VHH binders against Flagellar brake protein YcgR (ycgR). Designs and how they scored, part 106

Target 1, 263 residues: Flagellar brake protein YcgR (ycgR), of Thauera aminoaromatica (c4kar8)
Amino acid sequence: MAELSTPSPASPAPLDGGRGDELEKFTLRGARQILQLLQDLITHRGLITAHTGGGHSFMTAVLKVDEERGRVVLDPSPDPQANRRALAAPRLTCVTQLDGIRIQFPLVGLGEGQDKGRPALFAPLPAEMLRLQRREFYRLQVPLAHELSCLLKAEDLARKPVEVSARVIDIGAGGVAVVVPTGAAEFVIGGTLPACRLALPDGEPIELDLEVRNLNRQTQRNGTEQLRVGLRFAALPRAADTRIQRYIFKTERALNAKARGGL
Below, E stands for the ipSAE of ESMFold2; O stands for the ipSAE of OpenDDE; V2 stands for 0.75 times the mean of E and O plus 0.25 times the DockQ between their complexes.

## First folded at step 10 (VHH)

Design R80 (from L2 with D99E Y100H E103T W104Y G105W S106G W107E H110Y; framework vhh_7pa5_2)
Fold by ESMFold2-Fast, scan of step 10:
Structure R80 (fold): chain B 263 residues (1-263), chain A 121 residues (1-121)
Amino acid sequence: as target 1 above (263 residues)
Amino acid sequence: QVQLVESGGGMVQPGGSLRLSCAASGFTFSSYAMSWVRRAPGKGPEWVSTISDSGGSTSYADSVKGRFTISRDNAKNTLYLQMNSLKPEDTALYYCAKEHYDTYWGEFDYWGQGTQVTVSS
């Protein structure tokens, strides 16, 4: 069962920093714990969404931890513009997940150079890393094989109705994150998209209202850009909520069974 | 309740100047880095500039570097963008944003309502 296809990498949005007191109990500050967690990300080939501020991000990975120099080495984007945004940013907010657990950490003082003859980005080791219990803020990374989509009913730049088929990259009890085709629609934070249709593997599409919570232009590992939209479920009928939760739990159990032989 | 309210947009000729403001409320403004993001007709969102929580560091997109200046007044909970030498390509809706984005199970939206900037001859 370990033959299950690798799902598309999740592109989670950073958590609200205004919940500092609430998040402190999940924050790792010990140097040994931080080094171990970074090494776990390397071992599991964890893909990281690095937010450069202003709604921009790019996909990266930790290539190594240089303990001697107190640095983390990151895979640069093939898109030079994404790397320039990263180097110009006062801080990167790095977000990833490991076995459904959300991991988030800041990098300050990003530089560029070479590692063993290859281009690399590097930064001092983070002083803190956030590791959230999945029950608090869980988002299921949708397996690519499921081809989960959401038909969005939105408006174009002329405020004319338009339908956009968007790929669902993650899903939780409170909403979904989707990738939308470039230029297909106009999104405004706080705007409501009525009567959208979420296609789950079993049964007919679920009709639901979605609220736009965040927008992020992401540069992929292959250098292409995509728009990621975070969408919150407006009040759901009980039947729709039940079907979404059932999909999440069934998929999580299936992924755990393949990873751990029936755990 | 987090609120970000942008103002100061308008119509201007190429080479002109505009100053945008963003009034923030509902959070400790001085604890967050703040950004300006724009969306031009037919294009996705483009990051413009970021300023650290203290104002001690700033960064800019290559397209605006040397022409735009980001600043903040933590006593007034206000973010600013001074735009000089404006070009037609700067025509866009300009948004104010916090460093950290909301989650879909989080508290509140973090983008403002936007302010329109139109540069035309």
Scores: ipSAE 0.000, ipTM 0.128, lowest interface PAE 12.6, mean pLDDT 77

## First folded at step 11 (VHH; framework vhh_7pa5_2)

Design S10 (from P83 with G106D; at its last look DockQ between E and O 0.67; V2 from the best seeds 0.00; counts 0 for: pae E 3.2 > 2)
Fold by OpenDDE, look of step 11:
Structure S10 (fold): chain B 263 residues (1-263), chain A 121 residues (1-121)
Amino acid sequence: as target 1 above (263 residues)
Amino acid sequence: QVQLVESGGGMVQPGGSLRLSCAASGFTFSTYAMSWVRRAPGKGPEWVSTISPLGGSTYYADSVKGRFTISRDNAKNTLYLQMNSLKPEDTALYYCARDLDYWDSDTFDIWGQGTQVTVSS
């Protein structure tokens, strides 16, 4: 009677490391960045949905950021039961929106107290804040005035190395779309362009590897044909990623301010 | 146009009660702290009470603590002040004010025209 060794249950495949990495790009962990974002929520008077678990939530707002004590001050609910649930919860999941960007952050260690005779909820500053753009890969349309460019190292039809200066038309955490003159170089979907240079307004160009993901021929109003090339960041240093994110954030703020009638 | 309009003032006897209302318009009411301030004849303005944007937090001047209750209905864009056990010293013009900072005093940027409260025998 051969004991059929029941095959050991296959360890669940590690959750797809790719989604985690993408989420990490949108996660703020720097103390200064977190403080700034919380201050922005105050300035813009953003209301927050705080989830306490079990399908329960209540509305709150950041009333103050106490940097000295390392805590955030929240508006209690007018519903005492909601506050009790919040205080009993091991973790709050806070969700809000600022300038069309979804913001999510955890709060742990919520307490009730008073500051100068004013009742409030207190929590330590969040360790991280997630900024999610509605579109999984929100691409910022680059203003023409910024003249953002990318030097592409490609090959021509004869496989001779050529450098093409391409205008960046949109940029996101995952890549860029550029326009090049038709015939300037040959691009192959899935091909890698090594050691390209992305020029941002705030400093020296960023050297990076790009993967061709999409090719689209466009005819301009004047009859000139242009090639739109969608490029993925194949390898992006952390410092470069930070710069790109900063640029996107600043530009989005400026565009939104302008749209609201700001200077 | 941003506007605050107070109502509910009047004449009452000592020990009586009044309920003041303030109707807000022209801004997102639920995102602002709101306050009541009063001015008695011959005196400077006196802060009375403040309520947080969502109404979960309230605080009061010592002179009115235990007698007055501030509340709000964000669905109606309305601020309230329930005044009980009124005293002659409570006689004043009562103003509704929008507060820019819940923690900082005197950060009012919008005021109503006020409603008169008179407590007399």
Scores: ipSAE 0.773, ipTM 0.906, lowest interface PAE 0.6, mean pLDDT 89
Fold by ESMFold2, look of step 11:
Structure S10 (fold): chain B 263 residues (1-263), chain A 121 residues (1-121)
Amino acid sequence: as target 1 above (263 residues)
Amino acid sequence: QVQLVESGGGMVQPGGSLRLSCAASGFTFSTYAMSWVRRAPGKGPEWVSTISPLGGSTYYADSVKGRFTISRDNAKNTLYLQMNSLKPEDTALYYCARDLDYWDSDTFDIWGQGTQVTVSS
């Protein structure tokens, strides 16, 4: 029964743009680095999920890097409709893994043709490629039962100090997303919240500085409005990082155990 | 432990059809290009056809183009060769091969034992 309860393999979805700034330090932009990484994908035979938009994707692979023409050569889909969607898309978001490391890169200007008489898809070399360990891109959705919270030391409209206890919705290596009542404090993208306290289960709160990365209004089922605040960890100490990773790992194992059969 | 096993060969009259299969095991089939290669009596190996890892691109020797169709089923780890309009000159031992370089069909690292195709009246 436990094998029947195992969750389906997660599809490699693109990382969202709301976290783009926190991912910048993992982004390769050097032409030589990009060429080498693409060549590594060829050598390791990495399979790529190419997202065409609207929830559609297809499997492909880098067959060749044509350095002379400055382009990548991709394996077309055996499904002609997938190829037509790819050619019509303003960009392809390619997602793959290499030795357990997530690789993501855009391709624009996709075309069809032949190379050495063999059908293929072509695109100019990407201007950037993202390379991440799983730890760096994964965000755990925090179970409500854990009541994970973060005490935010923020300011109101009059610049007066306020403390807001915010429920943590998700958590990863680089930050958290929290929810607060609308109007509880003034948040500005790029603003810093010093000396906040992240409360993990069964331990002392972690003191840390947070940077506001995104803000999104939400309406609850009862009509109450709340604000989702994306927060980046500043200069996270190794001990704090270890505690956060331990929480994520333990919670993942617990969630996977519940998804598998019981006794 | 890497293995390729061909089947589907036999005797057939000129103009007939056969479908060859190649069962793959011990490696991630969908990440490799695959080829069919044949060896006629007293001859060296002759490349027949190649298919890309995900099956979106195929390529054929001129001698079989229009008569043979290469395909693959990555869910079943199986490579196929549909052979139509067979000629006595197609008589050979047919091998499937794992192709390391899709663009250069002389870099095969793993071969099957072959399946015999005989075309005669």
Scores: ipSAE 0.363, ipTM 0.774, lowest interface PAE 3.2, mean pLDDT 86
ESMFold2 (binder alone), look of step 11: mean pLDDT 84; pTM 0.850

Design S11 (from P150 with T50Y; at its last fold request DockQ between E and O 0.53; V2 from the best seeds 0.66)
Fold by ESMFold2, look of step 11:
Structure S11 (fold): chain B 263 residues (1-263), chain A 119 residues (1-119)
Amino acid sequence: as target 1 above (263 residues)
Amino acid sequence: QVQLVESGGGMVQPGGSLRLSCAASGFTFSTYAMSWVRRAPGKGPEWVSYISPLGGSTSYADSVKGRFTISRDNAKNTLYLQMNSLKPEDTALYYCARDLYWEGKFDYWGQGTQVTVSS
């Protein structure tokens, strides 16, 4: 029963480094803070997914911190090929989650050796660690039945104003992803879309300024082409943030009830 | 309630083999390093072998190196010790121990399984 109460991802992918300015306020850079967070990972027995690049990853754990030498001690993989990939990688991106808190940190300079006769992997302490509460990284996949939409005030190829009603496919504390038909408007990464309107159920639309963060072309099942637009909330009033979080919370609870057979 | 239950001990002649098992319950087995520790008659505990939480690292006391092999099956919450080329000096009560690697100590172990090697 308890395992159905929270639909959390088991091994979330690394957060994109292209969002570094958004994530700076959640980034720990102090040596004392980093040491304490690593100790917390050890005492809570956090298992870590270490990404080596090229879509490869392996499971590991921080076995201890060697404060005197300024390094972390990691559990090697039982797969020798995973260890070889890790040692060849210029950087590991380590991701874990403890009780709804996401932790992500880079390790560079990985080497192998022994810790008092016990084989292990070693790396210098990370220079930074991300520590995010679930609401700060989570993106709800919006059920189609909710028909969430966002009215975008954009421009066409001729730089003339157009309004595009875009379907919201995911939503989180920092923004939304939407889809529009290819060619409905021109979007520029870094561009600002002022006074857009996000339509949530049970209320009036929220007026938002949005910034375009990414663009991806997609082809639908029927061959129709659409554009996925990743949008960041530029400035979000507390009332708007509260409504978005309530929507996410209520929708998650409803999805969990269906997973438990409450239909 | 942490439980560690050893089995597989017995009497064997010198040069023989035994395989010990340890069934673990009451904790998330795959997140802990594990060790085998033995206690010979009239003596204190002696560390025998170590395996890391995910199984990527093993080590052995010099007295058993090349003869004993530690392994684990995290899907079955079970730790193993394959003991080959047994000697009378291996006669001991063998314990499965939960290894707190970062503190250098064991916090739980079972009642042990007796291994006796005699002609």
Scores: ipSAE 0.621, ipTM 0.869, lowest interface PAE 1.3, mean pLDDT 86
Fold by OpenDDE, fold request of step 12:
Structure S11 (fold): chain B 263 residues (1-263), chain A 119 residues (1-119)
Amino acid sequence: as target 1 above (263 residues)
Amino acid sequence: QVQLVESGGGMVQPGGSLRLSCAASGFTFSTYAMSWVRRAPGKGPEWVSYISPLGGSTSYADSVKGRFTISRDNAKNTLYLQMNSLKPEDTALYYCARDLYWEGKFDYWGQGTQVTVSS
């Protein structure tokens, strides 16, 4: 009668310490706060994009918060394949908006079941929820004429290092959004891309570490699929920060001048 | 203003089929769970079927299970009920109802569409 040692739940990897401080201000960890925010999502009927990894996501909604059982009830996808991916994923990254505020939270331990005869997905309550206020995450839409690019150091499906030149579509103090061809590399939300190079018009590329924050597959009008990758500056030298801020400011000024008929 | 308008009811023989539709307006349809409820003559309201906002979850009353299929088109703001193998006991006024929350409460109902199953 071999005592099957129940594998100890793998402690969530500690969010790395340094730039974590700013995010910590926006991270809810209190049980009551989390419950309230989930309830708010229900009340406001917010749809959620759940990322399963590998660039895959599906739409869901919080249907119920079960406080007694310490679980959240999610709307399954009408796509059975999406549900299979979700159930196979060690972690879901859920992204939504409430009153213009971006909300992000992880779910682990997803399962399928029924509540009162209704099929649903179930997960334990999230340990943390990130609530990002608008002001800090202003993103400048990069003019096409500026041709900003970011050289991403990533891995392919075989975990072979690859360099991908990505077009920057928006930039802010906290990061960039880029577009890459589908299949150019594998991106994992929460993953770090070290020693990337951001090319600004005003000088040499900036070397920086990037963290993948979101993935969105986009189909262009021509039918070409592209992957939009939201990247956070994980480690940004002060000089680089200044350059980025200067670029944003200069560009905004120019755009505003143009909009006012100045050119 | 929230509006639910049912259609597709009628008279059918036992064993026949009908497809009910409910056109929704005045709210973000894709974010609400929806249900069908029916009221037979001289009886109280009976829940028939449920569908989640995205359509990934459906449930049915035992009385209609295997015969009825609920579906939705969120792009068209329309709820459907395919009714097959209809029986005389399915004769009722069928309502489209917006589910308030997971608790089985409804906040809005349509005017209903009459379904009559008779030989």
Scores: ipSAE 0.867, ipTM 0.946, lowest interface PAE 0.5, mean pLDDT 89
ESMFold2 (binder alone), look of step 11: mean pLDDT 89; pTM 0.904
OpenDDE, look of step 11: ipSAE 0.828; ipTM 0.931
ESMFold2, fold request of step 12: ipSAE 0.551, 0.542, 0.336; ipTM 0.842, 0.842, 0.760
ESMFold2 (binder alone), fold request of step 12: mean pLDDT 90, 90, 90; pTM 0.905, 0.902, 0.905
OpenDDE, fold request of step 12: ipSAE 0.853, 0.851; ipTM 0.941, 0.945

Design S3 (from P147 with E104D; at its last look DockQ between E and O 0.36; V2 from the best seeds 0.64)
Fold by OpenDDE, fold request of step 12:
Structure S3 (fold): chain B 263 residues (1-263), chain A 121 residues (1-121)
Amino acid sequence: as target 1 above (263 residues)
Amino acid sequence: QVQLVESGGGMVQPGGSLRLSCAASGFTFSTYAMSWVRRAPGKGPEWVSYISPLGGSTSYADSVKGRFTISRDNAKNTLYLQMNSLKPEDTALYYCARDLDYWDSGRFDIWGQGTQVTVSS
């Protein structure tokens, strides 16, 4: 009877030190700051997209911050299946925006319950909250005519390596958003896609590592489902960064010229 | 202008059913908790039911529990109250109200004009 050694949960790869530092500037870890930001979400009635993994998400809201119990109260989904997925997920990635600032935070240890006869989802207070100001994360909407693409090195459901050619829909200094067919690969928020290739119009593809930061399922008007994947540049050589910046600048200039009637 | 407009009230026999609607305008409906409150003749206002912004959390007064169902369609900016097994004591003016807070406040900042529900044989 061979004891099937349960594979040890892969320790989250250490956040590589250099670019981690930039995110650290925007990461709140103070208990009071976290509480305040959560309260601000309530005050400003910020709706939250909660990602459960596997490209699934649901809309929620912070209903209450229970400081005494050290927990957040979330609005359950009206979809029972979404709630089941949420409860089964080891981690929720919550994303919202307040006053043009993107806020992202993890929730771990989600449970269901009730308070005063009201059903709710409960989670311990997040240990960290990321607050990103828009100006630093400007993303250019890529013109369709540019046919910008990214070859993603990912895995399928069977963990078999697959290459997916993804259309780039927006690009910034910090990353790209791409669209892929649903089921083309499995993406995990926080996961790294190594040795991907970003194809710019001005030369050879750029090899880079990408980190999955966001997953959104989108249904097109024609009923086709696509997965929008937000990707962060995990490791970008300086030369590559320069090329990306040049592309963005050139494209913006062209778009602005066109908008002014010059083209 | 922020507005709530109730509809669907009427006269019904005991044991009958009604569905109330509340059309919301002038604010982001999907970001507010909503409630139904009723006022019977000669009585004060009575909270009836609560629903959270996304609709995943609901609660009811004991007097209506098991008989009434609150729901919402955020795409239509509409709140609903399905009332089944109506009793004479359910006779009241029913108000749609916007909850000031998501949780535990019991405070309302916006009210409709109400819709009359009369349960009589």
Scores: ipSAE 0.888, ipTM 0.956, lowest interface PAE 0.4, mean pLDDT 89
Fold by ESMFold2, look of step 15:
Structure S3 (fold): chain B 263 residues (1-263), chain A 121 residues (1-121)
Amino acid sequence: as target 1 above (263 residues)
Amino acid sequence: QVQLVESGGGMVQPGGSLRLSCAASGFTFSTYAMSWVRRAPGKGPEWVSYISPLGGSTSYADSVKGRFTISRDNAKNTLYLQMNSLKPEDTALYYCARDLDYWDSGRFDIWGQGTQVTVSS
């Protein structure tokens, strides 16, 4: 419980189901692969954040894998309420990292009992585990000075076609988040925006189709209202992916150099 | 370097209480289970109590159940043993030990120097 209430090295928040299509290629489903990854967590003494829903989580660890019975043995929380929430939850979403590799997996059917005469939590082995290298989950916060933009083909409030130049605020392997003034266009979650153009600093704009994944209204520091639009890349060409990764890498290195007082 | 340092031992009358502490340094305390082990005069080591890395699982030898309570404070890298209703047969050198029972390295890989508990009339 102290781990839930104090600063500690914690795994990132769970990747939501809206990224499921994009993450399927990083999902392990083979029993041998799952066992090996769980064993790696045990060997490296990985601490796990187990999310129980409703914004609640607790710290745990895999103490062992019972291969013969097909289950994991987990360290219970010292907080009885956290254990109660875990046992009542239809699933735990477990998140951890090993050396820059993000690991996420569901546990269902959690139960309590004894192992070696000691209290423990048990669950069947997960049917899948997500294993991501840093490049697969990282989102770069785009510096304002870069003025990165994406030209969106959308509809305005009157349902007329409009092209909107949107500022890109973050970018990753699977998509971008952009901001537009409130009312500049109307967006539908799940809708596709065809033939958009992403302008990176080096080279010609990238033509791509985007899917609207989320919408959030926000107020800037100057009081201006704007809409944050989360967009997924559809069918990204390899050359475009390479350019995006190169931009992320170069920008991160430049930001790191400034943080160290490099000039 | 890796170190465990026990304290809090002493002389007490039967029925008395003591609280042992163990300060850990040089390793990530919160990722390891811990145990108390004791060695009575003329006897080999006897496991006393266990606590899991995050503190949610504890266990005790039958000889101390209901009288001793193990706890840990991971923010302070400290293990504790509260000993109540002490008996002459609890007289021993008490060790703090890093417990690898769930891992493939033998059970106790690091020990402290021990703290003496003496219970006599």
Scores: ipSAE 0.583, ipTM 0.847, lowest interface PAE 1.4, mean pLDDT 86
ESMFold2, look of step 11: ipSAE 0.552; ipTM 0.843
ESMFold2 (binder alone), look of step 11: mean pLDDT 88; pTM 0.895
OpenDDE, look of step 11: ipSAE 0.861; ipTM 0.949
ESMFold2, fold request of step 12: ipSAE 0.555, 0.518, 0.525; ipTM 0.841, 0.823, 0.828
ESMFold2 (binder alone), fold request of step 12: mean pLDDT 88, 89, 89; pTM 0.894, 0.898, 0.896
OpenDDE, fold request of step 12: ipSAE 0.883, 0.874; ipTM 0.956, 0.957
ESMFold2 (binder alone), look of step 15: mean pLDDT 88; pTM 0.897
OpenDDE, look of step 15: ipSAE 0.877; ipTM 0.949

Design S5 (from P147 with I110Y; at its last fold request DockQ between E and O 0.48; V2 from the best seeds 0.00; counts 0 for: pae E 2.3 > 2)
Fold by OpenDDE, fold request of step 12:
Structure S5 (fold): chain B 263 residues (1-263), chain A 121 residues (1-121)
Amino acid sequence: as target 1 above (263 residues)
Amino acid sequence: QVQLVESGGGMVQPGGSLRLSCAASGFTFSTYAMSWVRRAPGKGPEWVSYISPLGGSTSYADSVKGRFTISRDNAKNTLYLQMNSLKPEDTALYYCARDLDYWESGRFDYWGQGTQVTVSS
């Protein structure tokens, strides 16, 4: 009776190789490059959204790059509570845009102090900075009439699983942006939402894993607060990718035709 | 065109208070550090106070520390200087100035016409 050694399930090859590779080419890790980009943020007066986790963020700016001390000097929030959250956070996710290029970088080891009698936040220089050119991350603004939605499988504040139906506001090959009511769920940047369902106008919803990439609290014109969640497709089947691309293409064509007065 | 327009100056008795305002236009106000500078009669310009773009960092000259408070409302494109416990030596023309740099002090690229503050008994 030959014991059929059940082949150990091959660890799924990190399907992340291709997308990780795509981001890698946009990731700066060189000290000089990082310093230059931080200096560019100063020169161009780029304001930064610093995410502290838990859907909280504050606006800041790079005030100074201290190369000698290997640190970045940030403008504290005028809100003491925001600063407390920032200092308590193990990591800040900083997001900004310069000349249409999205820049994202982490800061760790945030501290408060003074320089020349000026209060400031201090952090070691980031180990990496991501610079994303718009052209490669085109996102279609979804027409309201299409009513695209994404069922998000998330957790609430109590870590209880919740399902949130979110409106898709933009879509691209790499992900979607959705809007959810404030407090509908807890989102963590870098967190994964498994087995979500993206509803396109054609066919059955697409099941996919999503990674939270950004959070932005927005106040609508009517005064209602909502949370914009930027989501990356963490695992997208080829068939799903094709459907998404088809939708984008079809929609763009229709929008362009309308803009030209053809419809 | 960059414009800075100061207001709120006047005559006040020693120990009194004034609040200066500076209306900014012609640039993205929230992305600039701002300062107050004053010029007393017969004296050169004196830096008074600094505020960072988001307002989280402030500094003051020793002569006004504990008495003056700089603030800003980026939504209104307005810089403020609350002046308390005013002294005769605070008599000056007060200017709103745009800082050229975020962190280096004493360099300004634009300033207003100034508002007169007179502290006298």
Scores: ipSAE 0.888, ipTM 0.956, lowest interface PAE 0.4, mean pLDDT 89
Fold by ESMFold2, look of step 11:
Structure S5 (fold): chain B 263 residues (1-263), chain A 121 residues (1-121)
Amino acid sequence: as target 1 above (263 residues)
Amino acid sequence: QVQLVESGGGMVQPGGSLRLSCAASGFTFSTYAMSWVRRAPGKGPEWVSYISPLGGSTSYADSVKGRFTISRDNAKNTLYLQMNSLKPEDTALYYCARDLDYWESGRFDYWGQGTQVTVSS
């Protein structure tokens, strides 16, 4: 059903490392919670993408949780090269999703061996597991027709104030991504843009502080260069959060209704 | 509806070879461990071989080690059993079975009608 109405799903890549402090409240560290979540992966047959670094990954699954020995048993790859990369990696970043819940966890100390004559990969139980409901990691791709914008209060090279009206290309619970013309302002990763204004359709613009998390240069089809700026909401009042979530919910519902009605 | 359809059985002389196939449909094949189970005349079911969901782990009953090879092609939703150096003791009805457990084999919820393997002079 969703494949008829939904764009290609995003890759199960690890979440952006710059969001770690935002995600701490969704991180499970209790041994009992970790054991139960691993068992749920087995019960629900969750397939896992294990990232070994350098852009390499392989598919795996948790075959067993060995509570007595304090370890997890993973399905090796049928590709021996993938197994060699996994064993050489200082850690695996495991990513999966069950029923709209994203699960991510590190495994360190991966080894190979056999149990009951069956080859497998083994690792100590993870010390933490990230468990996110959809709203905590989801980014809505903003429809062009909405012309959603954010007025950035930034600085030029001389540290003089400038205002830049930036088009919002995606929006989520924790931030936005915007595009600006190359050279419109000076942005530095970790820098704070105070008192910016996010224009939503349902009322007055929201005043909020933004932190620059990433920068990416993009060349449009016509050769024009622009800068993609990933921005985190710094301190977001509850009313502002509510308005942002309402916009996301209503827009996604409207997009899904159009796709469903086209069947 | 879950379906498992075995094929490739037949009559062969001792020392011969056969390759069994199992076509799977009605479920996400790559998320299940699979096994071959056989039933010899007058005997109960005997587990033969196991393969993990992604195919990286296999195991065999002692009676078939070194002679049988289990494999799977998840893109074609097909399980295989290559049987070499066949013995009269291998005569049985062979079933492919879907395993409820990923690691502790023995809880199978679906299997087909089986394919007959007969090893005789």
Scores: ipSAE 0.507, ipTM 0.825, lowest interface PAE 1.8, mean pLDDT 86
ESMFold2 (binder alone), look of step 11: mean pLDDT 86; pTM 0.869
OpenDDE, look of step 11: ipSAE 0.859; ipTM 0.948
ESMFold2, fold request of step 12: ipSAE 0.402, 0.411, 0.380; ipTM 0.783, 0.772, 0.758
ESMFold2 (binder alone), fold request of step 12: mean pLDDT 88, 86, 88; pTM 0.885, 0.868, 0.890
OpenDDE, fold request of step 12: ipSAE 0.883, 0.875; ipTM 0.956, 0.958

